# VHH binders against StAR-related lipid transfer protein 4 (Stard4), part 1

Every score and structure here is a prediction.

Target 1, 199 residues: StAR-related lipid transfer protein 4 (Stard4), of Mus musculus (Mouse) (q99jv5)
Amino acid sequence: ASISTKLQNTLIQYHSIKEDEWRVAKKVKDVTVWRKPSEEFNGYLYKAQGVMDDVVNNVIDHIRPGPWRLDWDRLMTSLDVLEHFEENCCVMRYTTAGQLLNIISPREFVDFSYTVGYEEGLLSCGVSVEWSETRPEFVRGYNHPCGWFCVPLKDSPSQSLLTGYIQTDLRGMIPQSAVDTAMASTLANFYSDLRKGLR
Structure headers, positions and changes below count from the first letter of each chain, unless a header shows other numbers; Kabat numbers aren't used for antibody chains.
ipSAE, averaged over its two directions, is called F for ESMFold2-Fast, E for ESMFold2 and O for OpenDDE. V2 adds 0.75 times the mean of E and O to 0.25 times the DockQ between the complexes of E and O.
[cut] stands for letters that were removed.
Atom coordinates printed by the task and the answers are left out, and those that the model quotes come from them; centres of patches stay.

## First folded at step 4 (VHH)

Design T4
Fold by OpenDDE, look of step 7:
Formats: C-alpha cells, structure tokens, sequence
Structure T4 (fold): chain B 199 residues (1-199), chain A 125 residues (1-125)
C-alpha cells in the first residue's frame, strides 16, 4: 500500500511537469516522445503520448499485466505474475527481446504493478522490485517509477489519450547513447504495436 | 496511512433526508474513485454509489437510484452522499470506500480496499 501510493504520487508529479521542461526525442505521425534527465538515475525520463482508437478500459487491459500484452507487444517475450495482491496489483516478471540488432541483449524485469483510477480514466503504474531468483540468460533491468495514463478524449469518448512515463535502467554494459536511441524508438513502436493489437 | 472517516448518520423518519460525509486522508484523493457502501443487519456489504476522480461520472445501485446523490470536494478531500426519500430498508452502516485498483466491472464490493468505520443510518417507519 505504501509503495503503490508513493508510486502513484510520483507519476502524478511527472504528469504535472511543464511542457517546456521536455525536449522532443522522437516525433512520428501519431506519437510524440519527449525526454528530460531523470532524477532517479543517470538516464532520461521519457514522456510518450498518442491517441488510441479505443476506450480506456480496453487500452489499459492490453497494457497492464494480463493475457493480452504478449499478443501485441513484440518487445515482450514472456510475462509471469509472481505475486497477486489484489485484482489490479501484482508483482510481475517479464522478459524483453533484444534490441538494436542485438546490441541490447534481452532483459528481465521484476516489477510491482498496479492500476488505479485517474480522472475519467486509468493510471497503470510500475516500479522494479528486488527479486532473488535470477535467470542467467537475461540481464536484469530496472524500471524506475513508470506508468501509463489513459483518459478518454473529451470530444470522442471512443478514443483515449495514452501518456506514458518511462525511465528504464537497462543495466549491463551498454553505451548510454545506444540506450537513449533505443528508448525513443521503442516507445514509438509501443504505440504502433498497441494500435495493431487493439484492432 | 489511508484513513476514511464517515459522519452524518443518525435516526431519521421514512421519507426524510440525510447527508453523509467522508473525510479522506493518506492518499491522493483527487485521483481516486470513491464509493459509498452499506451493510444492513444480517446482510452482506453492498455498494451504494460510485464517483470518478473528477466527479464527472457517477453510478448508483438500482435500489438507491434517483434518491441518493454522490458528490465530492477534492479541495477538501471529502466525499458526500445526499440521501433523500429514505426508506426503512436503507437502514444500515454506511461507509466510505476507496477502490484502489480498477476493475473492468466496476461496483464490485470486493473491489473496496479501504473503508472507514462507518456511520449508522437508521430509518424508522
């Protein structure tokens, strides 16, 4: 409970950051990715935003830990729920595919995850937690407080505005420049893949 | 720590009105779906009403629809329930609750993760 509250508040704070503090990292037709230096680690906090052609609940159901994420997210190769605290609160373990032509090897994450109401929509939050069990074939990454805000569009309730805040420490021996490049692209691809998955 | 403190209950005649309040603390109230629930003697806990964080969306149990009105003041971290045209069957312990997680099926009583001690509402015939 303490973790979830703190996490929620942290994400709300991120969501309140003024526009002038963000710098555009990537802009494609239907999604924009911004970044600013993270206060949590030696890296960037990314902000991504795009409109989804679906209702909030369905969008979040595809994002949060569940059966649908693996169907559309090509970066995620496995997803396990290790602990379930309540309906929308769990510890999950997931693995990612290699990125940037395998310059970035597959990663493993163990995250606390929960979904809570936000305005007329939802906030799905997550943060990595310590987990003793390791798998040698994966490098353990670490997600600092991250999350996805999803709210309905005022003029079109069948559509949603999806805003993500991501600050991932991939760890390992990877040049930071490569990580930065990969993150922006990954977030853009996330939206593209999600849109495909929602069809 | 999350705290919810209900007030405003009491004894009222059938057809009368009451206004319940719930003071919330220990979490970001303005970003949480809030609920009123009640538990009548010998019965299980049931949800009564729900309100979205902004207050723009409300829902009611069929038994209270048209009689009860849920509202909130986010600046005061307070949830309200205006109860009009009260009936003896409305007699119950009324409590404020937070739904921390989001369920696709909203309104499940099992979705309440925090609730107060409640305020007693008694409606006499």
Amino acid sequence: as target 1 above (199 residues)
Amino acid sequence: DVQLVESGGGLVQAGGSLRLSCAASGFTFSYSYMYWGRQAPGKGREWVSRISPSGGSTAYASSVKGRFTISRDNAKNTLYLQMNNLKPEDTALYYCARKYGWSYLSGYESAFDYWGQGTQVTVSS
Scores: ipSAE 0.006, ipTM 0.274, lowest interface PAE 10.3, mean pLDDT 88
Fold by ESMFold2, look of step 7:
Structure T4 (fold): chain B 199 residues (1-199), chain A 125 residues (1-125)
Amino acid sequence: as target 1 above (199 residues)
Amino acid sequence: DVQLVESGGGLVQAGGSLRLSCAASGFTFSYSYMYWGRQAPGKGREWVSRISPSGGSTAYASSVKGRFTISRDNAKNTLYLQMNNLKPEDTALYYCARKYGWSYLSGYESAFDYWGQGTQVTVSS
């Protein structure tokens, strides 16, 4: 199987983890963030879920590598597509702003990105890859398998349920409590910023 | 209903230039990836170029890269193809096309749902 198939299967496995394995990390309005210890690294796998007032295709088009991401995502400061393989997969390089008054300095990630069908909706997933080019103003982070499931709401198909799985190794010398705060807040802010971007 | 109408074709000598236009109506143009394709007499369709909804990302077939430039004006609902340094091999009926989103069952290429009628470009030697 290809790397995209293994990545997809990993995300489907995360999406099947039973509810009692998760611990709530943050609730903001109609968005809930959970976490559990990661099996990939010494950190957490985060799960986030909330409803979007838009159809699956438009929601995912604003999340996947493309023209809209930098317009709404206040954390992401740059996005470059380094290699195209097909319209649904690429290697991208992106950067993030400093967080917590620069306790977490700006980060850079180089990720393989893959978008595929899932039930009546879509899965957009990714994982960091080895990339030798570095820049001194950024700490190179690493995303372990991550992704966003988006399916129509059963009783309201003009709306979508968006569920994300994120496990980011920010690297560098950061207090763990700062990492945990930044990850939970970033996921909650992701939803509020995306909702504004969809309008 | 959805309509795509190409214009700007004609007869031009090798080394010359033309600009094609595609007028779009009946859908939200600014949400759509847009494509140019071409078909020479007695040949199948060949992919030429694509542009993202915002215009921020473009791609070209290797046979036209560096000579053709795709662009769009979302305020005018119009897609363009600037063709420079034309060669006789560029002679074809040129079409614009719309793609609507991503579909698991169809994939992005097979999700095309509308094509224009085309505009003829003839490059004399």
Scores: ipSAE 0.000, ipTM 0.119, lowest interface PAE 16.3, mean pLDDT 83

## First folded at step 8 (VHH; from G4 with Y101S Y108T)

Design V1
Fold by ESMFold2, look of step 8:
Structure V1 (fold): chain B 199 residues (1-199), chain A 124 residues (1-124)
Amino acid sequence: as target 1 above (199 residues)
Amino acid sequence: EVQLVESGGGLVQPGGSLRLSCAASGFTFSSYSYIGWVRRAPGKGEELVARISPSGGSTSYADSVKGRFTISADISKNTAYLQMNSLRVEDTAVYYCARKSGWSYSGTKAFDYWGQGTLVTVSS
């Protein structure tokens, strides 16, 4: 309970960071990715934003732990719910494919996941937790507080504005430039892949 | 225990409509699990017709039924529905309601709970 409240408050704080603190990292069509130095680790906090042609509930259903995520997310290779606490929170374990011709080898994450109301929409957020079981084919990464805000567009209620805050410590020995390239590209691809999955 | 009870099958003419119901007990609808309708026609394998994640309302359909069938759910009644419109002779099958638990999404595991099925016959 205390972890879910702290996580939610942290994401709301990120969502209030002033525009001039962000630097554009990538812009592809109608998706913009920004970054700023993370206060959690030696890396970046990324922000991404774009419009989705669907309602909030359906967009978040495709992002949160559940049956739809693996249908569209080309980076995510597996998703397991390890502990189920309530409808809106769980501990999940997921894995990601190798990136940049396997310069970044496959990773696994064990995260607490929490979904809650935010304005007229939803916030789905998470943070890695301690989990002793490891698997040798994966490097265990760590997600610092991350999340997706999704709210309806006022002028187009059949559309939603999706804003993400991502700060992932991939761990292992990886050049920082490779990490930065992978993170920005992954966030841009996330939007294009999600759009395809929603149609 | 988990139970799924189908109803609403019967004999109908081509072009007609039927509404199937799947009353669920022993679990609540959630974003971690989903309900599907699977049909088996004589001499055919199983075909996944439709899926729904009841809490979020997300759905998917087989190409053979898209635009004609609609899956829905009523969380308050713990019931899923399959509205079948513009029925064709090839829609004749036993229709099963099924559930997949929300523990793993990456495997090849089939649905973990099945109803007894309800017969739909489309005949002129």
Scores: ipSAE 0.244, ipTM 0.628, lowest interface PAE 3.3, mean pLDDT 87
Fold by OpenDDE, look of step 8:
Structure V1 (fold): chain B 199 residues (1-199), chain A 124 residues (1-124)
Amino acid sequence: as target 1 above (199 residues)
Amino acid sequence: EVQLVESGGGLVQPGGSLRLSCAASGFTFSSYSYIGWVRRAPGKGEELVARISPSGGSTSYADSVKGRFTISADISKNTAYLQMNSLRVEDTAVYYCARKSGWSYSGTKAFDYWGQGTLVTVSS
């Protein structure tokens, strides 16, 4: 309970950061990615935003832990829920594919996940937790507080505004430039893949 | 005890329609329940035809049935449905209703509770 509350509050704080504090990292036709230095680690906090042509519940169902995510997210190669506490709270383990022609090898994450109502929409957030079981074929990454806000558009309730905050420590020995490139591209591709999955 | 009971199967001509029902008991169609329809044709393996998250309304379909089949759920009746339109001979199979109680993703293996199945035969 303490973890979920703290996590939610942290994400709400990120969501209240003024626009002038963000710098554009990547801009494509249907999504914008910003970044600012993270206060949690020696890296960046990323902000991504785009409009989805679907209702909030369906969008979040595709993002939150469950069988839907693997259907559309090409970066995610596996997803398991290790512990389930409540209908909206669990610990999940997932793996990611290699990136940038395998300069970035596959990663594994173990995250606490929490989904809760936010305004007229939903917040799905998470943070990495310690987990003793290791698999040598994966480098364990670490997600500092991350999450996705999804709210309906005022003038079009069949559409939703999806805003993400991501600050991932990939760990390992990789050039910072590669990390920066990968993160921006990953977030852009996330929206593209999700849109395809919602069709 | 979790139970799933299918109904609505039968013989139909190509181009016809059927509506399958899955009455669930022992659990409620709540927040993180997933219901699926899996079919097994003679001599073939299992195919996940459609899935639904009753609480969120999310649905997914196999490419083979997209545009023809619609999965839905009535939470108040604790019942899931599969509307099958424009049926083809290749749709002939035993159709099973299934529930996901686990959280691992492994295709049809993600479902761990199954009904007894209902036979759908499409023939001229």
Scores: ipSAE 0.015, ipTM 0.343, lowest interface PAE 7.9, mean pLDDT 90

## First folded at step 10 (VHH; from V1 with S104T S106T)

Design V3
Fold by ESMFold2, look of step 11:
Structure V3 (fold): chain B 199 residues (1-199), chain A 124 residues (1-124)
Amino acid sequence: as target 1 above (199 residues)
Amino acid sequence: EVQLVESGGGLVQPGGSLRLSCAASGFTFSSYSYIGWVRRAPGKGEELVARISPSGGSTSYADSVKGRFTISADISKNTAYLQMNSLRVEDTAVYYCARKSGWTYTGTKAFDYWGQGTLVTVSS
């Protein structure tokens, strides 16, 4: 099966994980972040959920690889499309700023990205791939299967429910408490920054 | 060579309407770029007025023009448009069409190509 189909199926499986398997990691306003141990690496699979005051297409268009992402995502410092296969899939390289007073130094990721229909909305998902070019100013991280589900709210057609599954191995030698703090905070900040970007 | 050519500027009365066009050549509109309209009034800095991702149709507007201006694109003509309604004297400016790639190795928020500008004057 293609990498895109396997990635999509993995995210659908994560979206089916029973509620009692999750533990709350952080709550900020109307955004909840949960986590559970990852089966992919020695770390956590994070789930985040919150309502966006915009339609699915616009929300996902601001998340997927494209021109909108860098206008609002203050953690992401650069974004390149390295290979374009089809309108809905590519290989992208992006970088992130240092976090926690640079306890987590800047990272780079090279991911396969795939966006596809899901129920009445969209799923935009990704997974890191091997890429030989490295740069000394960044630590190469690795995203295990991750993605964002966005579906419309039936009774509020101008709003969408955005649910993310994030499974990042930051690599390098970082204290686990710093990783946990950064991941939960990053997901909460993602929602607040995206809301500002949609305005 | 990438080119952006604006047209449609001119003199209009307050409350009037004007439609600006931005014809693109040397690239095809894609989800990995957007077209923006930037204006500069005499003695003022640049203001990003509106943006559109032509292939996806996603748009964004400055608060100063929301509800009055509409950006659109015709992919088949490789052209973006700015419909300007309910024009005010303070909308007087040179309007530039600009492209931003959705990807860079550096320069993460910069526009990489600019048109020549078209003057819009709103005056009685």
Scores: ipSAE 0.041, ipTM 0.523, lowest interface PAE 6.1, mean pLDDT 85
Fold by OpenDDE, look of step 11:
Structure V3 (fold): chain B 199 residues (1-199), chain A 124 residues (1-124)
Amino acid sequence: as target 1 above (199 residues)
Amino acid sequence: EVQLVESGGGLVQPGGSLRLSCAASGFTFSSYSYIGWVRRAPGKGEELVARISPSGGSTSYADSVKGRFTISADISKNTAYLQMNSLRVEDTAVYYCARKSGWTYTGTKAFDYWGQGTLVTVSS
């Protein structure tokens, strides 16, 4: 309960950051990715935003831990829900595929995940937690507080505004330029893949 | 004990309709599970025809049934449904209701609990 509350509040703070504090990292059709230095680690906090042609519940259902994410997210190669605490609250373990022609090897994450109502929409957020079990074939990454806000468009309730805040420490020995490139591209691809998955 | 009980199967002519029901007990529909309809035709393997996340409402269909079948769930009754329209001879199969609690990987191997199945026969 304490973790979920703190996590939610942190994400709300990120969501209130002024526009002029962000710098554009990538702009593609219907998706913009911004970044600013993270206060949590020696890296960037990324902001991504795009309109989804689907209702909030379905969008979040495809993002949050559950049976849908692996269907469309090409980066995610496995997903296990390790523990359920309460409604919309769990610990999950997932793995990612290699990126940038395997310059970035596969990663493993163990995250606390929490989904809750936010305004007329939903917030699905998460943060990495300690987990003793390790698998040598994966480098353990770490997600600092991150999450996805999804709210219906005022003039079109069948569409949703999806805003993400991501600050991932991939760890390992990776050139910073590769990390920056990978993160921006990953977020852009996330929207593209999700849109395909929602069709 | 978790139980899934299918009903609604039977004999129908091509072009006809059937509505299958899956009454669940021993658990409640949750955000971290989904209900699926899996069919097994004679001499063929298992095919996931449709699945739903009851709490979120998200649905998915096999290409073979898209536009003809609709999966739904009534949380208040803890029951899932499969509305089958425009039935074809190739839809003949035993239809199973199945449940997955949580998520590990895709396909029919992901399901933890199964009903006994209900036979659907489409024949002229």
Scores: ipSAE 0.018, ipTM 0.434, lowest interface PAE 4.7, mean pLDDT 89

## First folded at step 11 (VHH; from V3 with W103T)

Design V9
Fold by ESMFold2, look of step 11:
Structure V9 (fold): chain B 199 residues (1-199), chain A 124 residues (1-124)
Amino acid sequence: as target 1 above (199 residues)
Amino acid sequence: EVQLVESGGGLVQPGGSLRLSCAASGFTFSSYSYIGWVRRAPGKGEELVARISPSGGSTSYADSVKGRFTISADISKNTAYLQMNSLRVEDTAVYYCARKSGTTYTGTKAFDYWGQGTLVTVSS
């Protein structure tokens, strides 16, 4: 309970950061990715925003732990629900493909995931937890508080505004410039892949 | 044992309507699975027609049926439905209910359980 409340409050705080604190990292079509230095680790807090041509519940159901995610997310290679607490929270383990011709080798993450109401929409957020089981083919990464806010567009109720906050420590021995390139590209690709998955 | 039992198929005229049911047993509806309707027409391959997350209500449709078919679920009855309106001769097929895994996800659109199918014939 206290972990989910702290996580939710942290994401709401990120969502209140003023626009002049952000710097544009990448723009593709109508998706903008910003970043600012992280307070959690030696890296960046990324913000991404774009419009989805679907209702909030469907958009978030495609992002949260569940059966839809691997139908569209080309970076995510597996997803296991390791521990189910309630319908809206679980511990999940997921893996990601290698990036930049395996300069960033495949990662695995074990995250607490929590989905909750936010205004007229939803917030689906997560943070890595300690999990003793490791697998040698993956580097265990760490997600600091991350999440996706999704709210309906008032003048287009069949559309949603999707805003993400991502703070991933990929761990391992990777040049920082490669990490920064991969993160910005990953977020832009996330939107394009999700849009294709929603069609 | 996970089991999916379809019902509601039959003969119907073009322009008519039919509602298929998929009664599920051996698992409970959750956000961690979806139910799909897949059809096989004579001489054709399989087409994924519609999908639903039974507890969350999230849906997806093939372009060939958008606006005509509606998938829904009743959690209390552990049953998914496919309402088929404005039926065309091309909708003639055996319709199968199928489930995607509830706890482990690898590969896209991999269904782990299938019903026996129910025949829908659209003909004068």
Scores: ipSAE 0.373, ipTM 0.722, lowest interface PAE 2.8, mean pLDDT 87
Fold by OpenDDE, look of step 13:
Structure V9 (fold): chain B 199 residues (1-199), chain A 124 residues (1-124)
Amino acid sequence: as target 1 above (199 residues)
Amino acid sequence: EVQLVESGGGLVQPGGSLRLSCAASGFTFSSYSYIGWVRRAPGKGEELVARISPSGGSTSYADSVKGRFTISADISKNTAYLQMNSLRVEDTAVYYCARKSGTTYTGTKAFDYWGQGTLVTVSS
């Protein structure tokens, strides 16, 4: 309970960061990705934003821990719910595919996940937690507080604004430049893949 | 013990409607699993007809039934439903409800638990 509250508040703070504090990392037709130095680790906090042609609940159901994420997210290779607390809280373990022509090897994450109402939409957020079970075939990454805000568009309730905040420490021996490049691209692809998944 | 029990099957004419029910026990509906309706027609393999995340409400349908079938769930009753409208002869099959825990979807083999099935026969 303490984790969820803190996590939610942190994400809300991120969501309140002024526009001028962000620098554009990647801009494509359908999504914009910004970044700023993270206060949590020696890396960047990324902000991604795009309009989704679907209702909030369906968008979030595709993102949050559940049966839908693996259907569309090509970066995610596995997802398991390790512990269930409440309907909206769980510990999940997921793995990612290699990136940048395998310069970035597959990672494993163990995250506390929390989904809650935010304004007229939803916030699905998460943060990595310690987990004793290790799988040597994966490098354990670490997600600092991250999450996805999804709110309906005022003028079009059938559409949603999806805003993500991601600050991931991939750990391992990876050049920071490679991580930065990968993250921006990954977030852009995330939106593209999600859009395809929602069709 | 996890148990799924289907009901509602029967004989119906083409163009008719049926509503199948799947009563679940031994577990509660959650966002971390989904309920699916899988049908097996005579001489054919299994087809995932529809699935639902009961808590979140997200649904998915096979192309063969889109616009005709509706999957739903009542969390309070721990029951899933399949409303079948505009039934066709090719919809004739044994319909199973099944549960998938976790998030990995790898087809019908990924389901953890199955009901006994209910026969739906569409015939003139």
Scores: ipSAE 0.569, ipTM 0.808, lowest interface PAE 1.2, mean pLDDT 92

## First folded at step 13 (VHH; from V9 with G102A T104V)

Design W5
Fold by ESMFold2, look of step 13:
Structure W5 (fold): chain B 199 residues (1-199), chain A 124 residues (1-124)
Amino acid sequence: as target 1 above (199 residues)
Amino acid sequence: EVQLVESGGGLVQPGGSLRLSCAASGFTFSSYSYIGWVRRAPGKGEELVARISPSGGSTSYADSVKGRFTISADISKNTAYLQMNSLRVEDTAVYYCARKSATVYTGTKAFDYWGQGTLVTVSS
């Protein structure tokens, strides 16, 4: 199977993990973040869920690689589409700001990105790929299979349910407690910043 | 070579309507770019009034124009439009069409290409 098919299937499998396998890591307003040990690396697979006051297509357009992402995502400092294959898949390079009073220095990621239909909505997912060029001001991180499911909210067709699965190896020498705090905080901030960007 | 060519500006009375056009060449509309309309009025800075990504169907508006202006695109003509209704004196400005693309810049938040500007004057 192709990288896109394997990636999609992995995300669908994560979306089927039973509720009792997850532990709550953070709750902020109506956003809940869970985690469980990752099968990909020595770290956690995070799940986040919250309702967005917009339709699926607009929500996913603001998340997938493209010009909207940098308008709202204050953690993401740059995004470049290095290679595009179709409208729905590309290789992207992005960077993130320092976090936790600079305990976590800026990171760089190079990911394959794939966006595809899922039920009545969309799935936008990605995974890091090999990329030899590095830049000294960034630590090269690695995203194991990650993605965002976005489907219409059943009782409110103008709203969407956004569920994310994130398993990022930040690399470098970072205390585990800082990693855990950064991941949970990043996911909660993602929702609040995205909501502002959609207004 | 990316080019943006604007048209449709002019003089209009308060409450009137105008439609601006932005014909694009040197790139095709895609999920990797959007077109914005930016206006500059005397004594005020630049204001981004509307944005569109035609391939995704996503749009966004400044609060100052929401409900009065509509941005749209015709992919087959590679052209974006700004329909301006219920115009007010405060809408008087030079209106610029501009592009932002992830495929041309390494993550800049700035617009990379600008049209020449078209003057919209709202006055009795």
Scores: ipSAE 0.318, ipTM 0.693, lowest interface PAE 3.6, mean pLDDT 87
Fold by OpenDDE, look of step 15:
Structure W5 (fold): chain B 199 residues (1-199), chain A 124 residues (1-124)
Amino acid sequence: as target 1 above (199 residues)
Amino acid sequence: EVQLVESGGGLVQPGGSLRLSCAASGFTFSSYSYIGWVRRAPGKGEELVARISPSGGSTSYADSVKGRFTISADISKNTAYLQMNSLRVEDTAVYYCARKSATVYTGTKAFDYWGQGTLVTVSS
């Protein structure tokens, strides 16, 4: 309960950051990715935003821990729910595919995940937690407080605004330039893949 | 032990309706799994007809059944349903209910548990 509350509040704070504090990292036709230096680690906090042609509940169901995520997210290669406290609160372990022609080797994450109502929509957020079990084939990454806000569009309730805040420490021996490139591209691809998954 | 038991299959005329039920036991419907209806017609491969996240309510349908079939779930009964309207001869198949959970082992397989199936025959 303490973790979920703190996590939610942190994400809400991120969501209130003024526009002039963000710098565009990547802009494609249907999604914009911004970044600013993270206060949590020596890296960037990313902001991504795009309109989804689907209702909030369906969008979040595809994002939050569950069987839907693996159906569409090409970056995620496995997902386990290790512990669940409530329907909207769990610890999950997931793995990611290699990126940038395997310059970035596959990673493993163990995250506390929490989904809760936010305004007329939902917030699905998470943060990495310590987990003793290790698998040598994966480098353990670390997600600082991250999350996805999804709210209905005022003029079109069948559509929703999806805003993500991501600050991932991939760890390992990776050039920072490669990390920055990978993160911006990954977030853009996330929206593209999600849109395909929602069809 | 996880168990899925289908019921409601039978013979129906074209244009008719049928409602299938899938009673689940050994696990509780949650946001961490979804229930799917998969059908297998004679001489054809498997087709995912519909799936539902029981807790979240999200649904998905094959193009072949959109507008005609409705998948639903009753969490209190731990049961999923498939309402089939405007049935066609090509809908004839054995219908299976199946579960997919958020596990590493489901990364390569669509479903981890299956029912025994119920036969639906659409014929004039």
Scores: ipSAE 0.572, ipTM 0.805, lowest interface PAE 1.2, mean pLDDT 93

